# VHH binders against Epidermal growth factor receptor kinase substrate 8-like protein 2 (EPS8L2), part 7

Target 1, 157 residues: Epidermal growth factor receptor kinase substrate 8-like protein 2 (EPS8L2), of Homo sapiens (Human) (q9h6s3r46to202)
Amino acid sequence: MHETSQYHVQHLATFIMDKSEAITSVDDAIRKLVQLSSKEKIWTQEMLLQVNDQSLRLLDIESQEELEDFPLPTVQRSQTVLNQLRYPSVLLLVCQDSEQSKPDVHFFHCDEVEAELVHEDIESALADCRLGKKMRPQTLKGHQEKIRQRQSILPPP
Key: E = the ipSAE of ESMFold2; O = the ipSAE of OpenDDE; V2 = 0.75 times the mean of E and O plus 0.25 times the DockQ between their complexes.

## First folded at step 1 (VHH)

Design g4 (framework vhh_7pa5_2)
Fold by ESMFold2-Fast, scan of step 1:
Structure g4 (fold): chain B 157 residues (1-157), chain A 123 residues (1-123)
Amino acid sequence: as target 1 above (157 residues)
Amino acid sequence: QVQLVESGGGMVQPGGSLRLSCAASGFTFSSYWMSWVRRAPGKGPEWVSTISGSGGSTSYADSVKGRFTISRDNAKNTLYLQMNSLKPEDTALYYCARLEYYGSGSYLPMDVWGQGTQVTVSS
């Protein structure tokens, strides 16, 4: 039984990996986040990130309402970005379900918990999933629509 | 294609003022934090001031705080440094620099530099 872990995080940005946006790699996405940070265009949203043996879940911190659900098979990469941004501890996730034509890159600031600790927990869950341990049949219906670049479409606070 | 060109340096008496300009081209100027860095004869580079992309945040070295003001005009792709109450110790080659990412401390990570403009404060 993989215990459910819960972490307090702040969502910074989500980008679609698309050639028309000049984002063809994780490094391109990081560069774009740096540009948004320098332009002071990052609007943060506090969330709870849950890690279990089936998925990664994002919950609204006050209502506990589920905002997003990423079944583990849809998570392609977990990575930390340390000391390269105004935010000292950043978690990066690359996700793509079977109905998305292109992957999404999600960035989170980990204020109270080291991003590397969150990353290690996620990698442990992904490893168990990839080895077939605790894996259950799941439908990849979490995301039917592409996730848009949040920072460019969200109105100012 | 990416370049920074400083101007406005010169000779001035102690207590005088100068305004430096830096013309940026080849990149989206408003998306980058910018800095002024100086190098005095025989010394290493010293960070002077930094400004955010929007101009909403500024920081200064203790040696210039209260005397220098950093500003920018994003419509003109130009960075400025207003220098008041100049001292002989302010004599240096002043560089305009672009930050690769936002950092902290007295020397920030710069990826693009200008050629510098000479400021001489002497009696």
Scores: ipSAE 0.000, ipTM 0.111, lowest interface PAE 14.6, mean pLDDT 76

Design g5 (framework vhh_7b2m_4)
Fold by ESMFold2-Fast, scan of step 1:
Structure g5 (fold): chain B 157 residues (1-157), chain A 122 residues (1-122)
Amino acid sequence: as target 1 above (157 residues)
Amino acid sequence: EVQLVESGGGLVQAGGSLRLSCAASGFTFSSYAVGWYRQAPGKQRVVVASISSGGDTKYSNSVKGRFTISRDNAKNTVYLQMNSLKPEDTAVYYCAAYLEWGTYRPSEYDYWGQGTQVTVSS
């Protein structure tokens, strides 16, 4: 059974990690994002980020149309970037599509939920995937635990 | 002066094809990654396809299999071949060049063209 977490995020940028682009590390990508942000050249897109036991999915917030699907084995890294940008809560993902020779670095501003919480949920899913597990530990999923806590309240008879 | 000029837009019926061109001047084109973006009325500008200086390509899910991006460094031009066009592809298409870090004119990291209108009739 798939458990799906859903977060409201704003996509900020995607860069190719390639020596020709002078981006060989996540630090290089962060510096490029900082510079684009300082020049007000970031085009933001509202999205829903879904985390399940198979993939990370990006959906258009209004239509629910799938914009991207990142199978968990293609996600190389998840990281937070806090208070270094005009955006206080940024999530960074490194993904390598098997159809591309080079990884992509994706940046999201986490609007409704702190980037650290989204990152922890993703790390939990990645850890379970790498260990061959199908189930995600509840202790590593704060948002999911809060949902379960709400559901434990019995309605009046 | 850095300049990007798009051309090739127009009106086409669903199922048709168009080829867009982006002609670059004023910078070392071969060192830049180039992307095609589109913006429909009342919507955000979104990425369609990109090509690195090394020739690696990436496509949005909505156009994968229908659109092909390519570059000709000798002509300082990027192309977007659009096949099997749908009414939802109707938008103004923009070319953008991403300056490689630490090369020419580091103060100007993105360059945008004026856009070219693509209209797909049902």
Scores: ipSAE 0.000, ipTM 0.230, lowest interface PAE 11.8, mean pLDDT 76

Design g6 (framework vhh_surovatamig_d1)
Fold by ESMFold2-Fast, scan of step 1:
Structure g6 (fold): chain B 157 residues (1-157), chain A 124 residues (1-124)
Amino acid sequence: as target 1 above (157 residues)
Amino acid sequence: EVQLVESGGGLVQPGGSLRLSCAASGFTFSSYAMSWVRQAPGKGLEWVATISGSGGYTDYVDSVKGRFTISRDNAKKSLYLQMNSLRAEDTAVYYCARDFLYRYGSGTYGMDVRGQGTLVTVSS
């Protein structure tokens, strides 16, 4: 119930999987990341990635502010990226909330712990979720508030 | 090829003013929110301000509200940060960033491209 793991990671990029961005697959997203990396256009942000029985959370390392909360049912895929990038230890997450029409793909460099270990921990949490461990509505309420706040600074569609 | 080129940084006295500029190329500028982010010596990245693609919405970190103004000129593909009443704590490298803020749940710092930065030093 309180099996929470915490990892120091560097966020590399987040892309919307959208045809207008020419990103319709994970391979398209990896290709875009490789192109940005080769041109030294990646702006890294240090974060804490927390894995628990309800969600994956991203916290700003300096302020401890919650940047994102991914309820486990919204996490579609976790994988490592092998030998494609300057970063030897890359974790990839595909996430889609029920309110999203398109999934997001997130890339992290795992500098304190191998990406393979972080991926295994996430896969374990996802497997436990699939075996009937439920996420509580409180996690989704936090996500809704962040969506509301973020939309205040964007023009209407 | 997306490029962002910052300019306007320099040395300024406390209480002074400075205007940063960012020239964008290689993408449809008006379709993206744009942000200014800074990194003080020995510290992590701090988001400073965001402006929507249309310019109709702006947001600022609390420490700069009332002192800094973010603006854009979509015809010139340029982003600006007018900094007034500068303090020693504002000393940092300032980065222009293209911000793809999602409608649904991504964090505040969704930047997929950045410039090289421009140094602002506020000192006597």
Scores: ipSAE 0.006, ipTM 0.176, lowest interface PAE 10.6, mean pLDDT 76

## First folded at step 2 (VHH; framework vhh_brivekimig_d4)

Design e2F (from e2 with L101F; at its last look DockQ between E and O 0.45; V2 from the best seeds 0.00; counts 0 for: pae E 4.3 > 2)
Fold by OpenDDE, look of step 2:
Structure e2F (fold): chain B 157 residues (1-157), chain A 123 residues (1-123)
Amino acid sequence: as target 1 above (157 residues)
Amino acid sequence: EVQLVESGGGVVQPGGSLRLSCAASGFTFSSYAMSWVRQAPGKGPEWVSSISGSGGSTLYADSVKGRFTISRDNSKNTLYLQMNSLRPEDTALYYCAREPFRYYGSGPYFDYSSQGTLVTVSS
């Protein structure tokens, strides 16, 4: 059993990857996000993203109510989308469960912890799940060190 | 436990007005987009309006645009629907619903809804 990580995130958008939605690729989804952002049409929603050795979970900020559960086998892709207009640190997830005919693309702004760290956490979890490795503990340890180092070099307020 | 309780329904004449309220509890209200949905007798559910978590953005179905106004007071965990210039075809059971995360293009996704308040528009 691995440690559960928790991140404060802002959900930005979810798209169905389907030709009828003009989204047949991750790049299409990113372009759509950029377009919505440029038109100020994004409705941000705060939530918690938890990562463990079983799944990715979305939770309500205060009540901890589960909003969505993405078992790791349903996560097809994770990546960062950086340098967007209003959201400089975005995590992208492609997920599809057995009940879905098409996968969904989810975008989350990582406003407290950089999307790259969240992505690395998720990727380590996926690697451990898919390959039977135990790399995630070392990944998390490295993240703690990075956070500590960054805090030490920041000027006082 | 998530709860959505609506109020304000009733009987009005055509051209009249009503204001619906939806009291929310059990979750961080301001973090969620909220919607009104209605279901007329013998018909399927119809999306009416949506509002962003902050209240800064709103959307309306063409059938109600210019007549209905959605709003919210996050300090009171309450969603509102001001309905003006009501028509007989607006007669329906009105639900407030929570949108846990926003789908774009394919329509909203709701995970919780109220029991509904009846709005009847008749002469």
Scores: ipSAE 0.630, ipTM 0.821, lowest interface PAE 0.7, mean pLDDT 93
Fold by ESMFold2, look of step 2:
Structure e2F (fold): chain B 157 residues (1-157), chain A 123 residues (1-123)
Amino acid sequence: as target 1 above (157 residues)
Amino acid sequence: EVQLVESGGGVVQPGGSLRLSCAASGFTFSSYAMSWVRQAPGKGPEWVSSISGSGGSTLYADSVKGRFTISRDNSKNTLYLQMNSLRPEDTALYYCAREPFRYYGSGPYFDYSSQGTLVTVSS
């Protein structure tokens, strides 16, 4: 059976990775996000991010309409972003499908399940897709245990 | 089938106003950010303005800020651009575009665009 996980995320920004935009690396994109954030030019959109054995899907939280589908082969990079933003838990994805001449970099704030866990899920899905492994069920089991342990010990705010 | 049909273009004097409309069908309109993009003769596309799916957030290119107002009516599946204080450099083909989420920079990604309506500001 193929497991689908689902995370509440907030889309922060997407950039095209192109020299004309002065974005040739993920570090360039992170710098641009920080610049836009400092000027209050970012607005967020609530989404559901689903991970399965075929793709990463973005759905609108209210309508559940599929906003985008990133087949796993088109995902070039998944990464967390360290404390360089006012958002403590940020996931970065670099994607390029066959119709795109340049890749895109997408930023999401992961406010319920931290970005590291979402990233690990995605990485295991990518590894399974590319290498024919079955690492993802083990990754998800580990996540369930970490979440239970946090619920047991975290005080209310 | 996603459809975007724009209207409201025409010829106007400098300092005049026009209101563009974009009627959307074939998708849940309120789920998508929408944008206006323009292309002047001999130029590449230029992003003009964007509005969030709910209509609660807007962004404008510096060249139009204070003169143009983007809005939407989700009950009518319609996007609008009110263009005031028009200048000859606003002359362009204007089209509306849908994006799954907000792109930043020039020439952002749109998964569907309208054909465009010509706005001519004659001095």
Scores: ipSAE 0.224, ipTM 0.582, lowest interface PAE 4.3, mean pLDDT 84
ESMFold2 (binder alone), look of step 2: mean pLDDT 81; pTM 0.806

Design e2W (from e2 with L101W; at its last look DockQ between E and O 0.49; V2 from the best seeds 0.00; counts 0 for: pae E 7.1 > 2)
Fold by ESMFold2, look of step 2:
Structure e2W (fold): chain B 157 residues (1-157), chain A 123 residues (1-123)
Amino acid sequence: as target 1 above (157 residues)
Amino acid sequence: EVQLVESGGGVVQPGGSLRLSCAASGFTFSSYAMSWVRQAPGKGPEWVSSISGSGGSTLYADSVKGRFTISRDNSKNTLYLQMNSLRPEDTALYYCAREPWRYYGSGPYFDYSSQGTLVTVSS
């Protein structure tokens, strides 16, 4: 089955991974994000992140216009970054298409569904795309159960 | 089709002022952050300034802080750059660009950009 999931996220920053920018690793990029956050220099942008079996899509939250599309083959890395200053739940994506000599690293704050669940969805989509596996449907079923359990223990507004 | 059309370039003496405009069509203008970018002769592109979709937040390159002011009128789908106290190093092709997200560093990402308007600052 072709399943599309959708998450509310806040884009925090994108950096080019290049030694001229003093960013040669994911850890360098995380340190730079922490520096920007401590100086109150992060300009957040609300977006929808969609995951399907072909790509990761970024959409404007109000108009639903596509801001960008990352085909799964261009996604090199997905990673969580937890408990960093103002942003307790952050997703990191490293993307590079064939026209780029250096990858980009993108940071998103996951304010509704925690970054670990978003990351697991993305990882299962990558595994299915690259290795011919069928992991994603079970991953999504597990997420639906975890979300249902959390809703049963939280008071309604 | 997304279109960005800029205007307002010209020749001005050092210390002078110019106001650039960028007319947008083919998308929901107020949903996008917008930027001004410049490219000096023989150089790569340099980010100048950005403004949020609502107009409530602005950012400037250190080289233009205090001299340039970015603004937008969402009812007219128009982006502006007021450039004061112009210097010869501000000479460049200036273009507006739509920004789906915020880059930090020397390489901003823009999914659409205008063709550019030349600003020349010379005696």
Scores: ipSAE 0.014, ipTM 0.369, lowest interface PAE 7.1, mean pLDDT 82
Fold by OpenDDE, look of step 2:
Structure e2W (fold): chain B 157 residues (1-157), chain A 123 residues (1-123)
Amino acid sequence: as target 1 above (157 residues)
Amino acid sequence: EVQLVESGGGVVQPGGSLRLSCAASGFTFSSYAMSWVRQAPGKGPEWVSSISGSGGSTLYADSVKGRFTISRDNSKNTLYLQMNSLRPEDTALYYCAREPWRYYGSGPYFDYSSQGTLVTVSS
């Protein structure tokens, strides 16, 4: 069993990928998010994103209550959206469970750890799940080193 | 444990006013958008209003725009609904609900709701 990673994130938006909503691609979803952001219509919601070898989980910050569980097989795509929003570091997830006729697109602002690191973690988890690899431990070790190095070069407040 | 407890319901004449409150506990209140939903007798639930976690943004159903005002006090973990110019068709069980995250286009989505408080508008 792999380590569970936890990230503080801000949920920005969730869209259903449906032609009725003019969202037939990830790019459509991004455009819609940009439009909402420009109009200050984004309602940010803080939560915790956990990543492990089984699923992605969203938790309440205070109670640790599970808000949503995305088994890794339901995660169709993960991607970063950078420098396009008032939120500089955004993670995008496309998920679809067996009961959904259409996939959902979820956007999270990664305000403590860069979205790229979160994305790499998720991608390594997906790769391990899909291909039977064991790459995630090395990915996480690399991330720990990057974070340590960044902290060492930042001036004290 | 997540809890939502309402108060302020009652009987009022048409044109009257009521103020509903919803006390929240068991979760980080300010991190969640909150909504008011109502259910009239013999009808399905109807979304009434929503407010962002910070309280900086609000939304209303067309049926209540200009008459109802949603607000919140995060320091008190409390959600409010000021209802003015009440009409008989506003008669319903009103309950507050938590939005775990914002669905755009298909929302709102609720994962917890209160037991409700009855609002009766009648002559």
Scores: ipSAE 0.179, ipTM 0.570, lowest interface PAE 1.9, mean pLDDT 90
ESMFold2 (binder alone), look of step 2: mean pLDDT 80; pTM 0.795

## First folded at step 3 (VHH)

Design d9a (from d9 with S105Y; framework vhh_8h63_2; at its last look DockQ between E and O 0.72; V2 from the best seeds 0.00; counts 0 for: pae E 3.4 > 2)
Fold by OpenDDE, look of step 3:
Structure d9a (fold): chain B 157 residues (1-157), chain A 123 residues (1-123)
Amino acid sequence: as target 1 above (157 residues)
Amino acid sequence: ELQLVESGGGLVQAGGSLTVSCAASGFTVSSNYMGWSRQAPGKERELVAGIYSGGSTYYADTVKGRFTISRDNAKNTLYLQMNSLKPEDTAMYYCARGRYKFTGYYHPYMDVWGQGTQVTVSG
């Protein structure tokens, strides 16, 4: 059993990955997000993203209510989008459960931690799930070391 | 089974106020993202206000400071209080539930819609 990681994130947008929505690729989704951002049509929602060996879970930041649970098998892709938006550190997830005819693309701004760290955590969880490995503990240990090193270099004012 | 029914629309003079209501059945309003959208003649439907399950609210710039979205948990009803109404606020007003408990401006992720209530503001 792996520990649960928790990250503070801001949900930016969710799109249906369907040709009817002119979204047939992750790049299409990114372009749409950029378009919406330029028109100030993004409503951010602060929430908590939890990662464990079973699923990705979203919690409301205020009520702590579960907003969504994405079992790892439903997560088709995770990727970072860096320095392309007013939000410099964005994580995207492509998810599809058995009841969905089309996958969804979810965008989250990682405002307190780097999206790359969150991405690596998720990727390690996915790899463990798909391949039966136990890589995630080492990934998390590495992250802790990175955070510690950064704190040593850039001490709080 | 899942249903939204809007009410409270009508004719109001510019500068006036009006409250529209949305009664939900089959699900709990307070446990879902809810939104109000409007569609004027010849224009696309636009989201004007939203409320997350956690209680956070969002407004379109065109209605910010004038409209207030709220809910009554006991009545399982969503409200839109509209103040300082303008002729350009004339539209069919729809309430909707989000597919997810988190969502934004994007309409395709509203999975339950009401039939709408007409709001007309005379100049």
Scores: ipSAE 0.330, ipTM 0.685, lowest interface PAE 1.1, mean pLDDT 90
Fold by ESMFold2, look of step 3:
Structure d9a (fold): chain B 157 residues (1-157), chain A 123 residues (1-123)
Amino acid sequence: as target 1 above (157 residues)
Amino acid sequence: ELQLVESGGGLVQAGGSLTVSCAASGFTVSSNYMGWSRQAPGKERELVAGIYSGGSTYYADTVKGRFTISRDNAKNTLYLQMNSLKPEDTAMYYCARGRYKFTGYYHPYMDVWGQGTQVTVSG
């Protein structure tokens, strides 16, 4: 059973995690993004983020061209960054494949589905890949229930 | 061997126009993210324009509406048309290929660089 989730996101930045760039931790990378944002030097790109049982894929929204493929084993970290930027819902991913000497950190604004839900989807895909579990279908069912409950109980802004 | 060679820089008066070119060898421009960056003395390199393999373009706010990036796939060449030039546009202009097919900040991760071509805009 192969379930592919797809989210509209805006890519904000990608940094090399390298001492020469003063980026040796996720916190360093977040500070750099905040610095660029305060100088209005972030160029956003709208794209699609797909999650499946093998990889995270980035697609160009207009051409559907694959922009990048991150096999799940290359994803070292998924994390949310909430309310630290003018973008309230941000996801970061740290990735490194075997041909890279240094990892990269990628930042996405999640404006359609909040970053916490995208992160939980990714974490469940990672857990299933690494632990041989089938956590992701239940995670996705929980997301659908949370979305229904929010729409039924809370008014929109 | 992967190479990028810029040409077409020069001296122009403020308000004038100039086109710079970048010929690519060893890879195809149309299959990659390509960009133009500039660096003025004492300043960091700044990505001013990019074009993705799918054809979408992005521009820095400081040049939006004045600069146009384009490519000619038959000649495997990237172009930057610069109009309404200002003294602040004076810089060495470099073309580059991105490691990823996207970008995201002032000095994106680029893995192939050209030698640069000087653009000087005088009063």
Scores: ipSAE 0.215, ipTM 0.538, lowest interface PAE 3.4, mean pLDDT 84
ESMFold2 (binder alone), look of step 3: mean pLDDT 84; pTM 0.842

Design d9b (from d9 with G98D T103R S105Y; framework vhh_8h63_2; at its last look DockQ between E and O 0.44; V2 from the best seeds 0.00; counts 0 for: pae O 3.1 > 2)
Fold by OpenDDE, look of step 3:
Structure d9b (fold): chain B 157 residues (1-157), chain A 123 residues (1-123)
Amino acid sequence: as target 1 above (157 residues)
Amino acid sequence: ELQLVESGGGLVQAGGSLTVSCAASGFTVSSNYMGWSRQAPGKERELVAGIYSGGSTYYADTVKGRFTISRDNAKNTLYLQMNSLKPEDTAMYYCARDRYKFRGYYHPYMDVWGQGTQVTVSG
């Protein structure tokens, strides 16, 4: 039985990775995001990011309506962008479905959970999907332990 | 079939008001990001207002405080109420849908467009 992880995130921006958009690489996309941020052209939208063994799902934070579904095979890349924006913990996803001629790059600020944890969860899901492994349960167990340790060291304010 | 049909355009004097409508078929307006764009002669098409599925709205600085984007779920119709109209507001007004429901500055996937409705503001 698959486990669904859920994270509170803020969508920051979505770009088309195309020459016409001057985005031919992930680095180009990051630079554009930084530029937009400096001009205060980033409009954040709170939402929920769900991860399971099938897909990444975005849900509206208030209505719980599905905003988007990214089947794992459509996720080409995930990585973190740390301490380069006014948003200190950002998750980056590159996704392309069969109907898209170009991939999209999506940026999400992880405001409650470190982007690294979200990234590791997604990477484990991708690895399981691509390689037929079942490593994600261990990854999630490790995350729970990490959170537990942090709570033991740093009491809540 | 996905379709948008704009209406309500016309001639109005400066300072006047006008409401344009956009009737959708094949999809639900309230479940999508919807936007109004306009194109004046010799100028590029520009987004003037948007409404996200969650109800949040966006306005271009040129129309902020004067235009109001709204929707009637029962009629599956999008509206743009335009007040304090100026000659520079003269343009063909188009409604469109974006496939993504994200809030953001860029909406690169506007995939359904209407034929437009002409708004002319006389000085």
Scores: ipSAE 0.107, ipTM 0.515, lowest interface PAE 3.1, mean pLDDT 89
Fold by ESMFold2, look of step 3:
Structure d9b (fold): chain B 157 residues (1-157), chain A 123 residues (1-123)
Amino acid sequence: as target 1 above (157 residues)
Amino acid sequence: ELQLVESGGGLVQAGGSLTVSCAASGFTVSSNYMGWSRQAPGKERELVAGIYSGGSTYYADTVKGRFTISRDNAKNTLYLQMNSLKPEDTAMYYCARDRYKFRGYYHPYMDVWGQGTQVTVSG
């Protein structure tokens, strides 16, 4: 079950997690994002976030150019941030590749599928990668059911 | 070979204006996030301006309203127009490319640097 999921997201910001930048925790990074948002200094970039059993990929939504590829072993943390910003549903990822001395925190607004569902997909992919299990197909099947049930109340787009 | 080459630095009197430019080779400035940093002797390097997707710009508070970053896609060149210059603007000015093809907010994200052009503001 090597399924690729794809989500429309808006990249909000990327920060280095470094003491010299006063960002030593994800909470520090969240506070910085809130500060930038309050000053209207966030400019979003539309992307596709793809999840598969090897990596998280970022593509530019207009050109389909690959912007980044984060192999799953380089993803240290996935977390949701809710009700904190003008963006109701935010996903954060902490990533560090082999050439980085410090990790980066990336923030995305999940405007199509809620950040919690994207997060659960990513977490299941990470767990399968680390533990050699195949839990992700069950996660994705559950998501399809949740999305279908949510949409049964709303008119079609 | 990825390269950035700055030019246009020099001596200018306080209150004056100067434009510095940065020619890129090996990549296009319009498809990357680009910035200008400066470093005065004995000081840490400071990101002063950036230009990101769609032409959105960032400016440090110390230069906001006086400096303008821009790019010329036909010439593959990044510019920094500096107006109302002050002696404290004296520094080596470097252009740089962001490590990511999307917005990073701090200068430690830059992965391609020019060798710099000196701007000296007297009086």
Scores: ipSAE 0.304, ipTM 0.618, lowest interface PAE 2.6, mean pLDDT 84
ESMFold2 (binder alone), look of step 3: mean pLDDT 82; pTM 0.830

